# VH-VL binders against p93756r25to151, part 6

Target 1, 127 residues: p93756r25to151
Amino acid sequence: EIQLGSKLVVGENTLWVSNNGDFALGFFNPPGLLNRFSIGIWFNSNSIPYDQRKVVWVAGAGVVVSDNSSYFELTRNGELVLFDSLLGVPVWNSKTNRFSVSSALLRDDGNLVLLKDREEIVWQSFG

## First folded at step 2 (VH-VL)

Design l9 (framework fv_lumrotatug)
Fold by ESMFold2-Fast, scan of step 2:
Structure l9 (fold): chain C 127 residues (1-127), chain A 119 residues (1-119), chain B 107 residues (1-107)
Amino acid sequence: as target 1 above (127 residues)
Amino acid sequence: QVQLQESGPGLVKPSETLSLTCTVSGGSISSYYIHWLRQPPGKGLEWIGVIWYSGSTDYNPSLKSRVTISKDTSKSQVSLKLSSVTAADTAVYYCARDYDWGTYYFDYWGQGTLVTVSS
Amino acid sequence: EIVMTQSPPTLSLSPGERVTLSCRASQSVSSYLVWYQQKPGQAPRLLISDASNRATSIPARFSGSGSGTDYTLTISSLQPEDFAVYYCQQYDNWPYTFGQGTKVEIK
């Protein structure tokens, strides 16, 4: 389970992973872009080469961040925010500050969910 | 150096609308969440509301029916309007910057402006 | 809403004394707690965030501790400039709420 305040930073190359390890959420370089990064979810298997992985979800349609200090955060007010540190602005957010979010979970089916009272789904990446 | 400064009338009559302005300098207002807070004389702090980078707002439920926060990025100003005021609205009003995007605690505050609601 | 209760309401102390201020939440705030100092006629000043992280330029005599529902602010050796009201605030759950304050008076 992903706690409020948790961050993924481009330059740290860290991931949020489902309980069974089947899916990963993290930064990647979209094809054809130099030094630009998107946040997404993909099937995480050692049997599949990185360049052949299928991204099943991307935050925002084509949104990118510009540098390696940019980050993706579950904020203390319950929002998922993609922040571009070079531009100094968020480029995407889940807009869930009023949903009483207590945590996030990357489910074994690849769906990223935001939970109320650590149980009730109030937002999801799929849908 | 980021600075915030409140301004507006120090006296408002009961039933009228309280209108205050927060002027931000030393940084882009579009890069901050700006909050309004108040403190009645001799009492503690009360959070009023916030305006986000996107212009979205969130308000204290106890005040939501009476409060509006807006911004004018060309003037680097955030405005607070509180309608139908009573003596209970007498307070020092502060604008403050969110520490980080959506933390709801505050690193830079304006000096505060006293608003008295009286006939 | 989460109710924050501070105690004691007022303390009168001599310089050099150790002081401990308490802040209690009506439910766990997961260490998402901040302390402010407010001097007469001034805006509040950020002291401690995340229950124990001292803000920039805050003297080392100030420290915060606690978890769950119970938090404390400690001043190891009270100085004359520490005369102020101290407020705690939680930012775990909306709406984000303040305690009523503890007044620390020198003398």
Scores: ipSAE 0.007, ipTM 0.551, lowest interface PAE 13.0, mean pLDDT 85

Design m1 (framework fv_gimsilumab)
Fold by ESMFold2-Fast, scan of step 2:
Parts: sequence; C-alpha cells; structure tokens
Structure m1 (fold): chain C 127 residues (1-127), chain A 121 residues (1-121), chain B 107 residues (1-107)
Amino acid sequence: as target 1 above (127 residues)
Amino acid sequence: EVQLVESGGGLVQPGGSLRLSCAASGFTFSSYWMHWLRQVPGKGPVWVSRINSDGSSTTYADSVRGRFTISRDNANNTLFLQMNSLRADDTALYFCARDRYYETSGAFDIWGQGTPVTVSS
Amino acid sequence: EIVLTQSPVTLSVSPGERVTLSCRASQSVSSYLAWYQQKLGQGPRLLIYGASTRATDIPARFSGSGSETEFTLTISSLQSEDFAVYYCQQYDNWPYTFGQGTKLEIK
C-alpha cells in the first residue's frame, strides 16, 4: 500500500513493488534518449538484464524528466505527479484530485491503482 | 468561458512605473500557476515572470529581476505585474497566460489579448 | 539559454495544401516542445504540447512530431483560417524560450 505523500526519486534508485514481488514501478532510462528518465512498470526479475526488461506501462505515454532529483509522487491531494526538478515543472499528472484517493497499490498483475477508502478503484494505469 | 483580460498599459518615461492587471474568469484561478510574457511586434514572445497558485513562489527573467514584481489576488481572480525603473527595452505588448497544468508545465493554454507598454522619452 | 530556430521564416501557400514547419533546438529539449498559432491582434493559441499531443479543441489537421533537437508541425490540409504566424516553444530548460516564428501567407 502506497501512502499519500510517498515519492520515488530518480537518484535514490527506489522502487514501489507489488506484494508478491513480481512487478516493480520506478524510473528507467528510455532507449534513444540521453540523460532522460521515464516512470514505468516492469516484470521484476533478476534473470532479465536491465536493458532488456519489458516495460508494461509508462506514465504519459513516455514523458521524461531530466535529472537525478526529479521525482514521482502520490500527492496529499491524491494525484500521481511526475515532477522535473531541473526544470521546476510537473510533466505529467493523473488529475485525480477530485477522486478522494486514500492510497495507491501496485497489484500483483502489474496494474497500478488509486483507491478510495483503501478498497474502491477510482483510477488505474490501464484506464 | 475561460478568459484573461489585461489592462494598465500605457506610455511612460524611462525610470517610470506601471502596474499591469489581468482579470481572470471562467476557471478556478486560485488553482493555477500564472505567467506574464511580452512580445515586440514581428518577434516571438519572451517569458517575463511566473507565480504559483497561492502566491508564495515567484520567478523572474534575468532582464527584469529586481525591477518587476508579480503578485496575485485570489479572492478577486486578478494577477498583477508591478513594473519599476522602466527602460526603453521594456517596450512591448504584455500578456498574462495560464499554465496548462494546475502546478506548472511551462506550456500556456490560455492567453489574454495583451496590453501595450511604451517606454519613451 | 536554448535557442530555437524555425524554418522557413515565411511560407506562401494555398488552401488545401499540406504544410510542414520546422523547429530546431540548439541542444536537446527531449519532448518538451509546444507549438502556438498567433493571429494579428490576438494572443497565441496553444496547438501542440509534449511535441505531439494536440491541445483541447484543436482540429485534427494539426499534428506535431519530433524529439531531441528536430521538431515539425504539420497541417494536413490548410484552411483559410490557418494563415497566421506559428511559434515553437521549449519548456525543457530554464528559461523558457520561443522560436522566431514562421509566417504562413496566401500565395
């Protein structure tokens, strides 16, 4: 369960992981872009080299951030925000501020969901 | 209907002051970062200043820093630009603009029609 | 600061033609590029952001492509209302900068 206010920072190499460990959400360097990072979900396996991992979802259809202090946050307003710290601008937002989001969950099937009252799905990465 | 309307431009002597206003309507003004930009005829726009949604953070272009002050009145849906120590190079049409995102993206989805400022002796 | 260079400076075209406008950045701006249309006496109108995403209520004939340093705006079938000046703008690096513009005029 991911609480309001939780962040992933590019330079910290931290991940949000599904309960069974099968999927991870974190920053990665998209192929063909120099010193740029996207937020995505992939099958979390030590048998797959980093540059060959299959990314099953990316925020904003591949929007990127520019530096190691950039972050992905579940804000206290209940939004997922991808913020570029070098530029000082958010580059993607789930726009769920009116959905009464209480938490997020990376499900064991790889679906990232935003929950109301910790049970009702009000937004998902597939939607 | 989302609208921004600038006012307060005019002719002023070098070293003078002007205060520009931007009246916002048709959206929740207090939720958006707002910007001032300026444009000389035949040239592209030049970014001047920005202010966050609650007015606690402001940023300025190097050319105006220390002379211009951006502020907002969320109760009356109005954005301001106080311009002091005006120079001939500040002559331009001044636009207020809304940031596309509630925080800031740096792309501007709504602009006003502009208010002209001429600094001349 | 990042310099954006647009080409051509002026393009004379007829309604119905396919038009392609170019914007080149002095260094990579990734996909943080927007396109605007400006008509005489009006403020700019946002057409495209994120290099390729159409803004709300923008006609489908407008499309954007490109990344890094090379970007294009395409108008697939020019309408009479499309004669205007077009500007690209980067928001990858601070300060935000605009190109010098491409003017579309009647042939």
Scores: ipSAE 0.000, ipTM 0.526, lowest interface PAE 18.2, mean pLDDT 85

Design m10 (framework fv_gimsilumab)
Fold by ESMFold2-Fast, scan of step 2:
Structure m10 (fold): chain C 127 residues (1-127), chain A 121 residues (1-121), chain B 107 residues (1-107)
Amino acid sequence: as target 1 above (127 residues)
Amino acid sequence: EVQLVESGGGLVQPGGSLRLSCAASGFTFSDYWMHWLRQVPGKGPVWVSRINSDGSYTTYADSVRGRFTISRDNANNTLFLQMNSLRADDTALYFCVREGYYDTSWAFDIWGQGTPVTVSS
Amino acid sequence: EIVLTQSPVTLSVSPGERVTLSCRASQSVSSYLAWYQQKLGQGPRLLIYGASTRATDIPARFSGSGSETEFTLTISSLQSEDFAVYYCQQYDNYPWTFGQGTKLEIK
């Protein structure tokens, strides 16, 4: 499970990964854009170059952030936030601050879920 | 010309403190993640610490966590490393390093010449 | 942490020869691998990033290849200024790590 306060930062090259390793969530550079990064979920295969991976979900229908210090965070309020550090503003938010989120989980089917009491799904990426 | 110039190294006794500085010029310092790395003669570089563009996020190698503090002053284009509780195994040449952008490189594209730190009684 | 192992540790060669240096990662780093050249009294100089892309102002005789766990740096025709220590570095996974280096010596 992904705990409250967990963060992915552009440039860290870190991922949130499903339990079986089939799916990864992280930053990627959308085709045709320089210095622009989106958050997405893709099938996690070491045989596929990163620039050729097929993204199955993107936050905010593909909103982008501008630099290496931008981040994606599961806040202590229980929100998923994509923050553009160059602009100094959040560009996307799950708006789950009143859902009593305890953790997040990237499921083995690629669905990112926010959980209440580590069991009840209160928000999901597939929907 | 893109340049990083380190200073502040020297000889210090175990348990002592030093503050390293790195003066950046020739690029927009506030746009880049910055790192400190160190190297012992005859060995490869070892990563020490990292700081994001606005200074709100820092990361440290396990060996220095709680003893070293990385910080930056974007108004004066300067990176710092405050080193406390120094140990003999902190002896190394310390490099100020710029992290490249995704579209060119997330590798370390610009390095300074290094400032030597010797921790010895 | 990811361990990078370079081979050979030392290579004795003559100018004009083709040189190949290897770097093996203990686990996949995709293509997030860089090569650096370091001369005595100097900081490292970035040669290759993304496993195969030459950095700015790097001569065409330097080329990189590989992916996942096996990488190579090739110098197609060694020049006198190329005698140095070469390091590979991964930046796919935290913490960033370097290999132990390969030293090129004149034969």
Scores: ipSAE 0.007, ipTM 0.533, lowest interface PAE 14.3, mean pLDDT 85

Design m11 (framework fv_gimsilumab)
Fold by ESMFold2-Fast, scan of step 2:
Structure m11 (fold): chain C 127 residues (1-127), chain A 123 residues (1-123), chain B 107 residues (1-107)
Amino acid sequence: as target 1 above (127 residues)
Amino acid sequence: EVQLVESGGGLVQPGGSLRLSCAASGFTFSSYWMHWLRQVPGKGPVWVSRISSDGSSTTYADSVRGRFTISRDNANNTLFLQMNSLRADDTALYFCARDTYYELLSGDYFDYWGQGTPVTVSS
Amino acid sequence: EIVLTQSPVTLSVSPGERVTLSCRASQSVSSDLAWYQQKLGQGPRLLIYGASTRATDIPARFSGSGSETEFTLTISSLQSEDFAVYYCQQYSNWPLTFGQGTKLEIK
């Protein structure tokens, strides 16, 4: 379960993972782009090479951030924010500040959900 | 000139399904968050669902969550609402509406609405 | 959810009159309140947002005021095309909610 204030930073190479470890959420380089990073979810297996990884979901339909200090955060007011630190602006936001979000969860099916009272799904990454 | 035209409504039995469409023109559809709302004659509108400009974020009213799916086709300027497991209390005129903000932001009030498409779930 | 109560429910008026419509919220919505006009067979038309800001192409006779829980829509000199149902909407808290409406009828 991902708590309010939790952050992934491009340069730290950290991941949020599902409870059974089947899925990971983190930064990756979109094909053909150098020094540009997207946030996404993929099947997490050490036996699958990075270039064969299947990305299941990408925030903002492929928006990118520009440097190693950029981050993806579950803010204290309950929003998922992708922030470009080089440009100094957020490039994507879940817009869930009115939803009383208490936490986020990357489910074992790969769906990222925002929860109210740790139980009620108020936003999800999948359709 | 901004235009939103709903279609796909009709008469359906409880437990049935319908897919509503909203054809958008006169603005950059891919830049705007979009909503579905419904209204029973003589009553105020009721918010149903919201989708972000890029389609990556969706939200639903509690009464329709798990039964309705909002989606969009930005290449063809079309908004959809897939309605499954329909109930008598889903009977209403269904409107698509454009959010007043664009890109990364939603304002959650509506500067343009369509004319509505009627959905009747008979007993 | 935040409940919006509009008053009166129905108002019979003549062209040229000054009309005042009220919307009361069950808890504070700050200034996150919009007003819409709806005519038979049409979708709603945005009149006012942010409690007092007139939307694009809306005639100057329409004005909004209020904050927190008490809001007013005023039509300074009613025209024949203004006979319609008027709704308020809050966008301060989820779920988004509308009032039950005020119907303006010709006397």
Scores: ipSAE 0.000, ipTM 0.520, lowest interface PAE 19.5, mean pLDDT 86

Design m12 (framework fv_gimsilumab)
Fold by ESMFold2-Fast, scan of step 2:
Structure m12 (fold): chain C 127 residues (1-127), chain A 122 residues (1-122), chain B 107 residues (1-107)
Amino acid sequence: as target 1 above (127 residues)
Amino acid sequence: EVQLVESGGGLVQPGGSLRLSCAASGFTFSSYWMHWLRQVPGKGPVWVSRINSDGSSTTYADSVRGRFTISRDNANNTLFLQMNSLRADDTALYFCARGGRYTGYKYYFDYWGQGTPVTVSS
Amino acid sequence: EIVLTQSPVTLSVSPGERVTLSCRASQSVSSNLAWYQQKLGQGPRLLIYGASTRATDIPARFSGSGSETEFTLTISSLQSEDFAVYYCQQYNNYPYTFGQGTKLEIK
């Protein structure tokens, strides 16, 4: 479970991972772009080379950030925010500030969910 | 203080079996992915197997698949490696090592044990 | 399989000296490279991960740099306890691979 205030920073190369480790959420470089990063979910397997992984979800249909200090955060007001530190603006937001989000969870099926009272799904990545 | 202590190594004949144990202390064992690696003197370590935090997912290097089984006992903070059909080229010092909860595909190892020697010889 | 080649194989140095160890990858590993120190009779100790991030409780004299295929570990002022074998490891592509090691010994 991902707590309010948790963030991923491009320069830190950290991942949010499902409990069984089958799915990872993190930054990646879209093909053909240098120093541009998207946030996505992929099947996390040591039998698949990192550069050949298949991304199953991308925030904002492929929006990018352009700086190593850019971040993806579950804010304390309950929003998922992709922030571009070079531009100084959020480029994508889940817009869940009124949903009483208590935590996020990357499920073992690869679905990123925002939970109310740690049980009720109020937002999800699967569309 | 994080500690990992391996045991169970020894001399075994080709085709034999051996069970290695790794006793963990100083951290919440059930929260971490765990790994086995092996090392031949004068060479770098070679990754052998991994197991996720609850034991529901395991992965093996191609050279040991079908012969080795990794398992864990979270109640007793112990990691195991059951080695069957041992070959001369399995001879090495075997280490258990801790991976992070968020290591996933990006595996580096922050704590290692002292190693337990396994010799497969006639 | 990505092959990591370390150089030199053995380096004889004196305490107080600045030491640079190299690790070269056969193909790009981005910044997904770690460095370990191993002393005789002990398991490896993590020094650096992510090419340049110092692990917990590692002295400031150890630093890592590089990206893609060329990486270095630097010890700015060698101490007597630093004589050991040093290994690099890539975690960009499966299978995860280690270099053959650089042995640091007293001059």
Scores: ipSAE 0.005, ipTM 0.525, lowest interface PAE 11.6, mean pLDDT 85

Design m13 (framework fv_gimsilumab)
Fold by ESMFold2-Fast, scan of step 2:
Structure m13 (fold): chain C 127 residues (1-127), chain A 121 residues (1-121), chain B 107 residues (1-107)
Amino acid sequence: as target 1 above (127 residues)
Amino acid sequence: EVQLVESGGGLVQPGGSLRLSCAASGFTFSSYAMHWLRQVPGKGPVWVSRINSDGSRTTYADSVRGRFTISRDNANNTLFLQMNSLRADDTALYFCARVKYSTGRYYFDYWGQGTPVTVSS
Amino acid sequence: EIVLTQSPVTLSVSPGERVTLSCRASQSVSSYLAWYQQKLGQGPRLLIYGASTRATDIPARFSGSGSETEFTLTISSLQSEDFAVYYCQQYNSWPLTFGQGTKLEIK
């Protein structure tokens, strides 16, 4: 499980991964954009050639951040936030601050979920 | 042309301190994350530390955390590594390197020639 | 951390030969593997990234292949300037790790 306060920073090569390793969540550079990064989920499979890897979900339908210090965070108040550090503003938010989120989980089916009391799904990427 | 030139290496006794510098030219230094790596003769490079483009975030290898400090001066295109409490196993050739930053994962597109650090009595 | 094992440790070859260098990872790195060339007294030079993508200004005789845990660097017709040590590096997981190198030397 992903705990409150956990971050992914554009400039680090850190990922959140599903328990079986089949899916990864992290930053990527969208095709055709220079120095612009989105947060997404993709199949983390060795049977998929490099040029055929496909992102299956992106936050905010392709919202981008501008620099390597930008981050994606599960905040202590239970929100997923994509923060652009160059602009100094959040560019996307799950808006789950009233949902009593205790943790997040990238499921083995690729679905990112936010959990209440570490078991009840209150938000999901596939919703 | 991109150039990275390290300096500041030398011989130092165990427990001593040393400050390494890396002078960057040929690119917009403030737009790139920078790394320090080290290499013992006959072995591959080992990652030491990273600093992001604006200097707001730093990361360290477990073996150097609390002893080394990475910093940068974007106005003068210079990267630094302050090395304190040096040990014999810190002996290596130290490189600065620029990350090829394209997908949030790092490979190094340019390296300096290295500056040697020897920790010995 | 992910351990990269390179083979052979040393390879003695003549110009014009085709050479293949191997890099094996202790666990999957997907396609997030780079290859570097290092000559005596110099820092490493990036050759390949993403397992198979040639870096800018790198000659076409250099090619990379592989995925998961098994990777190869091929030099199709060795030139005199290619005698060097070659390193692989994974960038799928933190911390970043390198192999111990394969040295190409003249026969």
Scores: ipSAE 0.000, ipTM 0.523, lowest interface PAE 15.5, mean pLDDT 85

Design m2 (framework fv_gimsilumab)
Fold by ESMFold2-Fast, scan of step 2:
Structure m2 (fold): chain C 127 residues (1-127), chain A 122 residues (1-122), chain B 107 residues (1-107)
Amino acid sequence: as target 1 above (127 residues)
Amino acid sequence: EVQLVESGGGLVQPGGSLRLSCAASGFTFSSYWMHWLRQVPGKGPVWVSRINSDGSSTTYADSVRGRFTISRDNANNTLFLQMNSLRADDTALYFCARGYRYTDWSGDFDYWGQGTPVTVSS
Amino acid sequence: EIVLTQSPVTLSVSPGERVTLSCRASQSVSSNLAWYQQKLGQGPRLLIYGASTRATDIPARFSGSGSETEFTLTISSLQSEDFAVYYCQQYNDYPLTFGQGTKLEIK
């Protein structure tokens, strides 16, 4: 499970992964936009080269951030926020601050969910 | 086929207001970032503002910040630019343009409208 | 802001000629550069993005090259429909900026 306060920073090259390791969530460079980074989910396989991975979901339908200090965070208020540190603005937010989010989970089917009381899905990436 | 059609331009006095509209068709409007740009005849385009796919994030050029507001109505496939406190140097042809989206990028502006003229003069 | 300078400002050419247009950035833009074609009374048409990737349905005679601060757009055999103004644009940093344009006119 992903706890409140957890964040991914572009320059740290870290991932959130599903329990069985089949899916990963992290930053990637969209085609045609070098030095721009989106948050996405992809099938995580050591057999697939990084530049050939297929992204199955992207936050904000492809919003990007501009630098290595930008981050994706599950805030302590229960929101997923994509923050562009160069522009100094959030570029996407799940808007779940009133949903009593306790944690996030990247499910083994690739669906990122926000959970209330660690069991009730109050937001999901798919749908 | 993708179409973007701007409207709402016209002649306005300094200090006045105009609201521009951009009617989108031929694509899933709610999946794209949208932009407003402007151009003076004989010069290159100047970026004015952008809005992300769901309208939760906006960015403005310094010259229009605090005076212009970009917004969108995804249910009716329409992009807006509310222009307040207009100045003579806001005079230009105003374009809406489609930005990038998930899985398929054509650079920042793969489709543009034909523009709506805005003239700010006394 | 990043300033893009295009050269030449105008170029008189004949159909069939090879034409090379230049775009220089005041700061590195990596490969985050696009090229557009604009005809009178129309909005710009995307030709190239990522400095060298041809956009959908753009003829093979158009090609882009360069990186960092120096970029070129080449038209290998100019056709009559290619007489237009060409703009470069960077998307490495906000605000997004365009060059002043290069006008191709018939000789």
Scores: ipSAE 0.005, ipTM 0.527, lowest interface PAE 12.9, mean pLDDT 85

Design m3 (framework fv_gimsilumab)
Fold by ESMFold2-Fast, scan of step 2:
Structure m3 (fold): chain C 127 residues (1-127), chain A 120 residues (1-120), chain B 107 residues (1-107)
Amino acid sequence: as target 1 above (127 residues)
Amino acid sequence: EVQLVESGGGLVQPGGSLRLSCAASGFTFSDYWMHWLRQVPGKGPVWVSRINTDGSSTTYADSVRGRFTISRDNANNTLFLQMNSLRADDTALYFCARDEYRYGSYFDYWGQGTPVTVSS
Amino acid sequence: EIVLTQSPVTLSVSPGERVTLSCRASQSVSSDLAWYQQKLGQGPRLLIYGASTRATDIPARFSGSGSETEFTLTISSLQSEDFAVYYCQQYNNWPLTFGQGTKLEIK
């Protein structure tokens, strides 16, 4: 369970992982682009090389950030935000600030969900 | 203030090996991706290899893959290029360069270069 | 790989003149294009990145423009220290590639 204020930073090589370890969420460098980073979810298999992994979801249909200090955060306001630190602006937002989000969960099926009162799904990456 | 100084070049016969070094100063070396590039006099630079901030990711040009190894020593602010199985067409001036990762892989600072000549 | 073609190959000019250097890409590089200046015995010096953003401490007489496949570097009033070789570089696609260079020489 991902708590409010949790953050992934491009340069920190950190991931959010589903409970059974089957899926990971993190930054990746899209093919053909250099020093551009997207946030995505992929099937997390030790038998599949990192550059051949199957990405099942990408925030904002593949929007990118251009700085190693850029980050993906579940804000205190209950929004998922992809922030470009060089430009000083968010490039993507879940727009869930009015949904009373209390946490996020990367489900074992690869679906990232935002939860109200730790149970009710108010936003999801799939669908 | 920012300075990159290459060394280790020289004359070597085909099939030989050389290890190039790049001494970095004037910045926090461990915060930057670093590259090696080479240039034949009168021609443009050619990219050779890249290494990320902690050395966990390396990439090579097709022409040098399997023969060259890039590495870094963040404790001593030094970048290395181990060159094995050298060929005549590896003859060039070799530069280390700092990657401006904020906007992509372009190079805000370069060294002066160290010459490598591969000849019988 | 993306091929960058620079023109002219050599340009003979006098101090005070406005010069324009061109760089053409074999396929779109968006705005991921940098310009470098290189003098004899020295490594390249970054002038422009992102097609049009001037690098730190680069004089205002240098400017870049263009996108996609067509790019230009302009020097608005050439100074004596500007006689050098200029290279463009794309960083939109792997591998990284440079143009063949344009040499500015004294007329």
Scores: ipSAE 0.006, ipTM 0.557, lowest interface PAE 11.8, mean pLDDT 86

Design m4 (framework fv_gimsilumab)
Fold by ESMFold2-Fast, scan of step 2:
Parts: structure tokens; sequence; C-alpha cells
Structure m4 (fold): chain C 127 residues (1-127), chain A 123 residues (1-123), chain B 107 residues (1-107)
């Protein structure tokens, strides 16, 4: 379970991982646009080389950030935010500030969900 | 076969300028971020600068910021390093290197390097 | 910046021997460590990344292990073409840094 205030930062090699380890969420370089980074979910297997992994979901239909200090955060207001640190602006937001989000969970099926009261799904990546 | 060939090095006085080139072949140059690194004989490599695949983003080591400019010409598969206000401690063999491809891993290992071009800054 | 210290500085060995090279980081780099081989007059060649993953076309005699601050590169049966300088590199934190190198020379 991902707590409010949790961040992923470009270049820190941190991932949010499902309970069974089958899926990971993190930054990746879209093909052809190196040094630009998107947030995605992929099947996480030690037998699959990083450059051959298949991304199953991408935030904002492939919006990118351009700086190694850029981050993806579950804010204390209950929003998922992709922030471009070079531009100084958020480039994508889940817009869930009114949903009373308490936590996030990357499910074992690869679906990222935002939870109210740690139980009720109020937003999901797969839709 | 992937190849990187550096050129443009030489002897220059302190305060002078040099422009290094790196000719790339055997891969889609426009799809890879590229780096310059330098090495003093008998020492390990030192990272100097990085440029994104489309040339929109550049970053520099603190010691060269404001003096060096990295650029690229994707139509001609060439990487450049413009070096101004050269100092004695910029003396080194300069390498271009290709950034490895990754997804969300934060990897910055270099899968291919050139042979290097020597730069000597001396009065 | 993260400092990488390699040991030994120089190692004299014979073909067929098992060789182990060490790289120590001044702070944790997790598994974000690569190993390179460099021969005279050439640029470095990538051997290992993510501490233990062998790069494409690298012979199986090369293996990497370790995490956090202690890493090793092992060559299980040294060949004549393996005499070179070996460098470790971290990519856990900016700026990217390399070790000072370990030179393998013939006994």
Amino acid sequence: as target 1 above (127 residues)
Amino acid sequence: EVQLVESGGGLVQPGGSLRLSCAASGFTFSSYAMHWLRQVPGKGPVWVSRISSDGSYTTYADSVRGRFTISRDNANNTLFLQMNSLRADDTALYFCARDSYYYGTGRYEFDYWGQGTPVTVSS
Amino acid sequence: EIVLTQSPVTLSVSPGERVTLSCRASQSVSSNLAWYQQKLGQGPRLLIYDASTRATDIPARFSGSGSETEFTLTISSLQSEDFAVYYCQQYDSWPLTFGQGTKLEIK
C-alpha cells in the first residue's frame, strides 16, 4: 500500500510494486524520446530485460517530464501528480482531490487504484 | 556494428577553445541520448555532459558548466562538444558514449564508447 | 558525490586463474552499479549492469555480485584477452562516478 506523500523521482530507481511482485509502476523512457520520462505500469519479471518490457498503462496517454528531479507523487490532498521540475508545473493530475483518498494500491492484476477509507476504490488506472 | 569516432582534440593555451566531434554509425543515432566523458591517463573516467535524443535537454558536470556546450546534428549522426575558456585541468582524453536504453530503472551505464580524442591545455 | 574505491589497484595473475575484483561505495548505491573493461588505446567496454546482469555478448566467465556498498566482479577462468583495467561505475546518485580501476597484468 502506497501512503499519502509517497513519491517516485526520475533517476532514483524506485518503483511501486504489487504485493505479489508481478507488476511495477515507475518512470521509463518512451521510444525515440530519451531523456524524457513517462509514468507507466509493466509486468515485472527478472527474466525480462528492461529494454524488452511491455508497458500496460501510461499516465495521461504518454505525457512526459524532462528533468531527473521530476517526480510522481500521491499528494496529501489525495491526487496523483506528475510534476516536471524543469518547467516547474504539473503535466498530469488524477484530479481526485475531492474523492477523500486515503492511499493507493498497485493491485496484483496491474490496476493502480486510489482508495477511500483504505477499502473503497474511487479511481483506477484501468478504465 | 555500432561505432563512435571522436575527433577535434589538440593542444591549446589556457583560455582557448576547441570543438570536439563524435561521428556515430551502425544505429539510429536520433533514438539515443549521448554523453561526453573524459579520462586522465591512469585514472578512471569522469562524466562531463549529456544530451537528450532530440537535443532538447542538456546537462553538465559542475566543473564545466557555463564553459562547455553539448549539441548534436541528427541529420548527420554527429555529436559535438564546444569547449571555451579551457583550463589546465581540462587536459584529458575525451570520449563520446551512448546511453543505454531502459524503462523506469534510472540506468546510466554506457553500452558503447569511442576511442577518445586527446585534449591538452598547456602554455 | 559518491566515491568508489577499487581493490586491489594492480593484480598479477596467470591464465586459468579465478580472479575477484572489489568495488566499495562511500554510501549505498543499491544495485545501481556497472562494470567496464578497458584495454590500452580503447574506450571502456560494458560488462555488467545492475550489479549482476551480464551485458549482451559478454562471456559467461564474467559475473557480478553485491549490493549496497560492497560489489565484486569475478572472472572464473582468466583468458589471455582478459588482461585489462577494470572500472566500476555507480548510477544511484548524480553526478555519475567511476572507481579508480584495477589493473590485471600477466604474471
Scores: ipSAE 0.000, ipTM 0.533, lowest interface PAE 12.9, mean pLDDT 85

